# Ledger of designs, part 3: VHH binders against A disintegrin and metalloproteinase with thrombospondin motifs 9 (ADAMTS9)

Target 1, 201 residues: A disintegrin and metalloproteinase with thrombospondin motifs 9 (ADAMTS9), of Homo sapiens (Human) (q9p2n4r1735to1935)
Amino acid sequence: LPQNCKEVKRLKGASEDGEYFLMIRGKLLKIFCAGMHSDHPKEYVTLVHGDSENFSEVYGHRLHNPTECPYNGSRRDDCQCRKDYTAAGFSSFQKIRIDLTSMQIITTDLQFARTSEGHPVPFATAGDCYSAAKCPQGRFSINLYGTGLSLTESARWISQGNYAVSDIKKSPDGTRVVGKCGGYCGKCTPSSGTGLEVRVL

## First folded at step 10 (VHH; from m2 with Y102S)

Design p1
Fold by ESMFold2, look of step 10:
Structure p1 (fold): chain B 201 residues (1-201), chain A 121 residues (1-121)
Amino acid sequence: as target 1 above (201 residues)
Amino acid sequence: QVQLQESGGGLVQPGGSLRLSCAASGFTFSSYYMYWVRQAPEKGLEWVSTISSGGDDTYYKDSVKGRFTVSRDNAKNTLYLQMNSLKPEDAAQYYCAKDFDSYSGEPFDYRGQGTQVTVSS
């Protein structure tokens, strides 16, 4: 069985984008091969739970009083807020790109993302400019259930920015991660040192 | 260089009124949201009011809503705060603050020297 999309072209004579079964680290994995008419096809994983459970957000509201964390940290549409954070955005994901040599998710490949508001936001990323009082409102969600992949224990997030803060929760099996991230202004992203590493289940 | 100078503070009786002014220079005043903030001796810095760059949208801390009115004159580069029905708890050093365009630094760090409001009992 092929071990990457280039081998699918070579070994099976396939030339169309689509789902193919690949042998990855000794196990069978369903991979979407894109760019199959080119010399450099790319490997993607189709997310079974789709864009409703796989999204990234930079929240667009900013408190008029950034020294507080009102509403016990809950998000409210009627907050005393400016609704004009220019870096705001919301992206959802049908597929994510995988580097099969390193087993890393390439979070900045947005080919199969849909940005419904504002700026594109990379996979596994969240932020805001809401509060300097450690009151994160930006959210991301990862759901790898059914893909045959889970995040390894090495995957970690780094917070960046003034007063940056994050609250990131991983499921025991590594298939679900949710995060709340923000600052004045702040964001969280997967660490460049560890990347967002996955393993085949 | 950004310069903000507050004026119009003073001693007033409870229930009285004051009008604060903030003269702005060294930046394009009409491009920025502006804020009024205050600091009492036993308290930290407290947000009072916000006004949009064009002046069409105004926002107030709940305890001053209905008593204070923020306004601006973009032709004169001046921000105002009309303070009515003053209470002893309104006594503070009042500052105008410029919004920042890089989202760096401390909250309200572009502010003037302030003007003192004292409410006699």
Scores: ipSAE 0.263, ipTM 0.689, lowest interface PAE 3.9, mean pLDDT 90
Fold by OpenDDE, look of step 10:
Structure p1 (fold): chain B 201 residues (1-201), chain A 121 residues (1-121)
Amino acid sequence: as target 1 above (201 residues)
Amino acid sequence: QVQLQESGGGLVQPGGSLRLSCAASGFTFSSYYMYWVRQAPEKGLEWVSTISSGGDDTYYKDSVKGRFTVSRDNAKNTLYLQMNSLKPEDAAQYYCAKDFDSYSGEPFDYRGQGTQVTVSS
């Protein structure tokens, strides 16, 4: 059985992009092979829950008083806020790229991402410039349920920027992660040291 | 480089008035929101007021609403704060600050040396 999309080409003579079953770490997984017409096809994982539960957001509203956290930190889009944060954006994901050698998600690959607002935001990333008072509003969501993959315990996030804060929650099985990140201005991203490593369930 | 210089502070009695000024240079003044902030003894910096680039929108700390008025003259690169009905709790070092819009820096980093407001009883 093929272990990557390049092997699919070699063994099956396939040249079309699509879903293929690959042997990954001893288990059969469904992988989307893109660029099968080329010598360097890429592997993607189709997210069963798609856009609704796989998204990344840089929140665009900013408080006039950056030293407060109104509404007990709850997000309120009808707030009397500045709406001029140009780095703001919202991206959702139907597929995510995976490096099968390192077993890491390539968060910066946006080939199958949809940006509905503002600027594209990498997978598993969130941020804002909402407040300096530990009041994060940016969100990200990961749902790997049904893919056969889960995030390892080594998958970690780092906070970057001034007064950056993050609240990240991972499910026990590692298939679900939600995060709130922000600052003045701040974001959270997967650690480059550990990457966004996944395991086969 | 960004330069801000506050003036107009002084000693007043409760109920008195002061008008603060802030002279700005080193940046396109008319392109930035401006802030007034203050710091009382043994307290941190607190936000007082914000004014939009064009001066059309103004925002105030609740405790100063109705008493303080922020304005600006973009032709003169000057920010103002009219302070009426001053209270003892208004006593502080007052600073004008330039808006910040990047991932680097802290709130109100670009501010002047400040002007002292004292309200005597």
Scores: ipSAE 0.534, ipTM 0.829, lowest interface PAE 1.1, mean pLDDT 93

## First folded at step 11 (VHH; from n3 with T50N S52D D56S D57S)

Design q2
Fold by ESMFold2, look of step 15:
Structure q2 (fold): chain B 201 residues (1-201), chain A 121 residues (1-121)
Amino acid sequence: as target 1 above (201 residues)
Amino acid sequence: QVQLQESGGGLVQPGGSLRLSCAASGFTFSSYYMYWVRQAPEKGLEWVSNIDSGGSSTYYKDSVKGRFTVSRDNAKNTLYLQMNSLKPEDAAQYYCAKDLEYYSGEPWDYRGQGTQVTVSS
């Protein structure tokens, strides 16, 4: 069985983008092959739970008083806020790109993302410019359940920016991660030393 | 270089009034939100009020709402705080601050030396 999308082209004569079964680390996985008309097809994983559970946000509100964390950190529509953070955006994901050589998610590939507001936001990232008082409002969500993949224990995040803070929760099986990230201004991204490494279940 | 100069503080009795001024120079005053913050002895800085760049939207800490009025004159590069019905709790060193652009440092920056407000009977 093919081990990547280029082999699907070569061994099966396929020329159409679509779902194919690939042999990955001794297991059969369903991989979406994109760019099959070219010499450089790319491998994607279709997210079973889709864009409702797989999204990234840079939150657009900023407190008038950035030195506080009101509402015990809860988001409120009636906050005393300026609605003027120009870096804000919201992206949701139907598929994510995977590098099958390194077994890492490529978070910056947005080919199958839908950006409903503002700027595109990479997978597994979040941020804001809400508060300098450890009060993150930007959110991301990852749900790999049903894909045959999970994140490894080495998957970590780093916070960047002034007063940057993150609160990231991973499920024990590595299939679900949620994060709240922000600062004045701040964001969280996967660590550059390990990236978002996945394993085949 | 950004310069902010506060004035108008003094000693008043409870229930009295003061009008603070902040003269600004070294930046395009009309492009920024402006803030009033205060500091009582051995306490941190406390947000009091702010105003948008055009002067049309004003915001207040709950404890001063209805008693304090922030305003600005963009032609004179001056920020004002009218303080009425002053209480002992309002006694502090008052500073004006320029709103900080993204990724440039502290939330509030380039405040002057401040002006003292003392409320005593």
Scores: ipSAE 0.278, ipTM 0.693, lowest interface PAE 4.2, mean pLDDT 89
Fold by ESMFold2, look of step 11:
Structure q2 (fold): chain B 201 residues (1-201), chain A 121 residues (1-121)
Amino acid sequence: as target 1 above (201 residues)
Amino acid sequence: QVQLQESGGGLVQPGGSLRLSCAASGFTFSSYYMYWVRQAPEKGLEWVSNIDSGGSSTYYKDSVKGRFTVSRDNAKNTLYLQMNSLKPEDAAQYYCAKDLEYYSGEPWDYRGQGTQVTVSS
């Protein structure tokens, strides 16, 4: 069986984008092959739980008084906020790109993401410019359940920026991660040293 | 360099009024939110009020709403705070502050030397 999308083209004569079964690390994995009309097809994993459970956000509101964490840290539409953070955005994901050689998610490939507000936001990242009082409002969510993949234990996030803080929660089986991230201004991203590595279940 | 100069402070009795002014230079005043913050002895800076770059939207700490009015004159590069019905708890050094450009410092790093407001019993 093919081990990447280029082999699907060569071994099966396939020329259409679509779902194919590949042999990855000794197991069968369903992979979406994109760009099959070209010399450089790309491998994607279709997210079974889709856009509602797979998203990334840079929150657009900024407190008028950034030295507080009001509402016990809860998000409110009627906050005493400026609605002018220009880096804000919200992206949700139907599919994510994977590098099958390294088994890394390529978080910056947004080909199968939908950006419903503001700027595109990479997978597994979040941020804001809400508060200097450790009050993160930006959120991301990862749900890999049903894809045949889980995150390895090596995956970790780093916080970047002024007063940056993150609260990252991972499920024991590596299929779910949620994060709240922000600062004045701050964000969280997967560490470049560990990347966002997955294993085949 | 950013220059901010507050004036108009003084000693008043409870219930009295003061009008503070802040002369700004060294930056494009009309492009930034401007803030009033205050500091009582041995306390940190406390947000009082702010106003958007065009002057159309104003915001206040709850304890001063209805008593204080912030305004700006972009033609004169001047920020104002009208303070009515002053209370002893309003006594503080008052500063005007420029919004951060690069988000690399403390809230209200770009502020003047302040003007003292004293409210005596």
Scores: ipSAE 0.356, ipTM 0.761, lowest interface PAE 3.6, mean pLDDT 91
Fold by OpenDDE, look of step 11:
Structure q2 (fold): chain B 201 residues (1-201), chain A 121 residues (1-121)
Amino acid sequence: as target 1 above (201 residues)
Amino acid sequence: QVQLQESGGGLVQPGGSLRLSCAASGFTFSSYYMYWVRQAPEKGLEWVSNIDSGGSSTYYKDSVKGRFTVSRDNAKNTLYLQMNSLKPEDAAQYYCAKDLEYYSGEPWDYRGQGTQVTVSS
C-alpha cells in the first residue's frame, strides 16, 4: 500500500487529484493528494467538520481604553473600540496540509482555506490588538475528529507580542482544540512556527 | 523623538471649565490617534478621551461624556481637551499621549509631562 501521494502515482499509475487510502504509521487513512500531475504531489487531510469548526481569526477591534477588559472578556460588536486593525482576518479550512515524514500539519499552507474577512490567517493561529489587560479575543478552532489523526501531547502554542495571552483548551483525545489569543498586540502560533505534530489514532 | 507638552491646567471650582492643550512634535501628528489620560493621586493612569487621526471621530470615558470635548488641529500639531462642568473627581494630572506602535511598549508610553487640574471649592 502506498505511504504517500508520490507512491500512489508510482504504484497505481494515478495522476488525478483526489482522495486516496494511504498506509500511515500502520493505519489506513484517507488522504487527499493534490498536484498529482506534478512530480511533487502534496498530502492533505480533509476535515470532516469543515469550516464551522476549523478556523483561525485575528480579531480586528481595539479598545479605546486598552487597560480594561470589558464585559468580563466577552466579545461584543458594540464595544467601545476602534475597528481598524489592519492585520485582522478570518480563515476557515476544508483541508489541511500534512507532512507525512515529520507528521506535522503545515499550518501556513492555505491552498484549501477560505479567507472570508481581511487577511489570511494560518491554521491553529489567532491574535488581536484588543487590550493590554489579558482580554484575548482572537480565536482558532481545530477539529480533527473523523480524520484518524489527533494532536500529540507535544503540540503546543507560543504567545507572541505585547501583553500576549492565550487560553487554549485541548480535548483529552487530542482531536479538538479551541483557543483564544490576543494582546496589545499579540498572537498565538504553534510552537514550531509552521507545524503541529499529529499522531495516528 | 516624540515630544508632547501639555498646558492649560489650573485650579477651578466645581462647575468650572478648563481648556487643555498639547503641543506635539517629533512624529507625523496627523497620522495618529491621540489620547488624553489622567492620573489622580494614588491611582493609576486612566483613559479619558481619544480622537482619530483626522479628528472626525471622538471617544470618551462615560464619566466625562457631555462635559469634555476632544479636538485637534493637525496644521498646528495640537491636541485640545475642553473640560466643562468640572467635578472634584476630575482632579488629576492630565497627559496627552500618542497612539502606540504595534508591539512597541505599554499603553500611553509616549506622553508629556502632564498638566495639573485641581477642582476645589
Scores: ipSAE 0.789, ipTM 0.936, lowest interface PAE 0.6, mean pLDDT 95
Fold by OpenDDE, look of step 13:
Structure q2 (fold): chain B 201 residues (1-201), chain A 121 residues (1-121)
Amino acid sequence: as target 1 above (201 residues)
Amino acid sequence: QVQLQESGGGLVQPGGSLRLSCAASGFTFSSYYMYWVRQAPEKGLEWVSNIDSGGSSTYYKDSVKGRFTVSRDNAKNTLYLQMNSLKPEDAAQYYCAKDLEYYSGEPWDYRGQGTQVTVSS
């Protein structure tokens, strides 16, 4: 059985992009092979829950008073706020890039991401410039349920920026992660920078 | 180098008025939000008001709404704060502050030396 998309080409003579079953760490996983016409196809994991539960957001609103956290930190998009944070954006994900050698999600690959607002935001990343108080508004969501993958225990996030804060919750099985991140201005990103380590369930 | 110089402070009785000015230099004044902040004795810096770069939108702390008016003259690189109906709780060192660049410093790091406002009968 093929272990990567390049082997799919070699073993099956396949040249079309699509879903293939690969043997990954001793288990069969469904992997989307992209660029099968090239000599360097890439492996992607199709997310079962898609855009609704797989997204990254840099929140664009900023408080005029950067020292407050109104409404106990609850988001109010109708707030009388500044809306000039240029790094703001919202990206959702149908598929995510995986490096099967390192078993890392490549969070910066946006080939199958949709940016509905502002600037593209990497997978598993969130931020804002909302407040210097501990009042994060940026969000990210990861749902790997149904993919056969989960985040490892080593998967961590780092907070970067001025007054950066993060509140990240991971499910016990590692298939679900939600995070709120922000600062003045701050963000959270995977600790490895461009990747998140995953394991086969 | 960013330079901000506040003036216009003084001693007034409750109900009195003051007009603060802030002379700005060392940056493109008309490109930045400007802020008024204040620090009362034994208290931290607090937001009072801010104004957008063009001067078309103004925002105020609730306790000063209806009494204070922020304005700016971009041709003169000057920020103003008209303070009417002053109360004892308004007594503080008042600072004008330039909008902060992203990922750098405290919210009002770019501020002047301040001007003292005292409200007493």
Scores: ipSAE 0.849, ipTM 0.952, lowest interface PAE 0.5, mean pLDDT 95

## First folded at step 13 (VHH)

Design r1 (from q2 with Y103N)
Fold by OpenDDE, look of step 19:
Structure r1 (fold): chain B 201 residues (1-201), chain A 121 residues (1-121)
Amino acid sequence: as target 1 above (201 residues)
Amino acid sequence: QVQLQESGGGLVQPGGSLRLSCAASGFTFSSYYMYWVRQAPEKGLEWVSNIDSGGSSTYYKDSVKGRFTVSRDNAKNTLYLQMNSLKPEDAAQYYCAKDLEYNSGEPWDYRGQGTQVTVSS
């Protein structure tokens, strides 16, 4: 069985983009092969839950008083806030890029992402400029359930920026991660910057 | 270099009024939100009011709503704070502050030397 999309081309003579079964770390996984007409096809993982549970957001609202955290930190989109944070954006993901050699999700690959608002936001990334009072409003969500993959224990996030804070929760099986990140201005990203380590379940 | 200079503070009795001014230079005044903040003895800086770049929208701390009015004259590079019905709890050093650039220092880092407001019988 092929171990990557290039091998799919070689072994099966396939040239069309689509879902293929690959042998990855001893298990059969369904991988979407993109760019099969090229010499450098890329591997993607189709997310079962798609956009609803796989998204990244840089929150755009800012408090007029940057030293407060109103509503006990709960988001209120109807707030009388500044709405001029230019880095704001919302991206959702149907597929995510995976490097099968390093077993890293390439979070900066947005080939199968949809940006519905503002600027594109990488996978597993969130931020805001909401407040300097530990009041993160940016959110990201990862749901790998059904893909055959999970995040490893070594998967980490770093906080960057002024007064940057993050609250990240990972499920015991590593298939689900939700995070709130922000600052004045701050964000959270995977510790490697562009990669998130996964394992085969 | 950003320069802000507050004036207009003083001693007033409860119920009195003061009008603070802030002369700004060293940046495009009309492009920035401006803030009034204050610091009472043994307290930290607290937000009082801010105004958008054009002066069309104003925002206030709840405790000063209805009593304080922020305004600006972009042609004169000047920010104002009209303070009416002053209370003893309003006594503080008042600062005008330039809106903070993204990913720069602490809130209201760019502020003047302040002007003292004292409210006493």
Scores: ipSAE 0.864, ipTM 0.956, lowest interface PAE 0.5, mean pLDDT 95
Fold by ESMFold2, look of step 19:
Structure r1 (fold): chain B 201 residues (1-201), chain A 121 residues (1-121)
Amino acid sequence: as target 1 above (201 residues)
Amino acid sequence: QVQLQESGGGLVQPGGSLRLSCAASGFTFSSYYMYWVRQAPEKGLEWVSNIDSGGSSTYYKDSVKGRFTVSRDNAKNTLYLQMNSLKPEDAAQYYCAKDLEYNSGEPWDYRGQGTQVTVSS
């Protein structure tokens, strides 16, 4: 069976974008092949739980009093906040790109993402400019359940920016990760040293 | 060079009133949020109130809502704080502050000497 989308074109004579079964690391995996009319088709994984469970956010509210963490860190729509963080954005994902040679998610490929407000936000990324008091409000969510993939134990996040802080929770099986990230201003992203590596289940 | 000069403090009895002023120069006053912050002895700075650049939206620490009113006169480059029904816990050195670039590493830009508010028992 084909091991990438280019082989799907070559070996099976397929020319249309769509879902194909590929042999990846000795196991079958369902891969969406995009750009099949070109010389450089790309491999994507369709997220079974879709947009509602796969998103990235840079939160747009900033506290009027940035030295506090009100509501024990819970998000409140009625906060005493300015709505003026210009870097804010929210992106949700139907599919994510995977580099099948390295088994890395390419977090900056937004071809199958929808940015519903503000700036596009890469996969697995969150941030804000809410508080200088360790009160992260930006959220990301990853749900790979049902895709045949899980994150490896090597995946880790780094915090960047002034007063940057992150709270990242991974499920034991590597299919779910949720994060709260922020600062004044701060964000969390996957470490460039580890990337966002996956394995075939 | 940014200058902020506070005035209007003094000694009052509980329940009394004061009106603080802050004269601003060295920047385009009407372009910035302005803040009142205060500091009691051996304590850090505490947010009291702020006001948007046009003066139409005002915000207050919960403990001063209904008692304090922030305002500004952009033609005179002046920020005001009307303080009514003063309580002993309001006693502090009061500073006005200019909004900072939010990735500057500090939450407020205050530079004046402040003005002392003392509430006697």
Scores: ipSAE 0.264, ipTM 0.698, lowest interface PAE 4.3, mean pLDDT 90

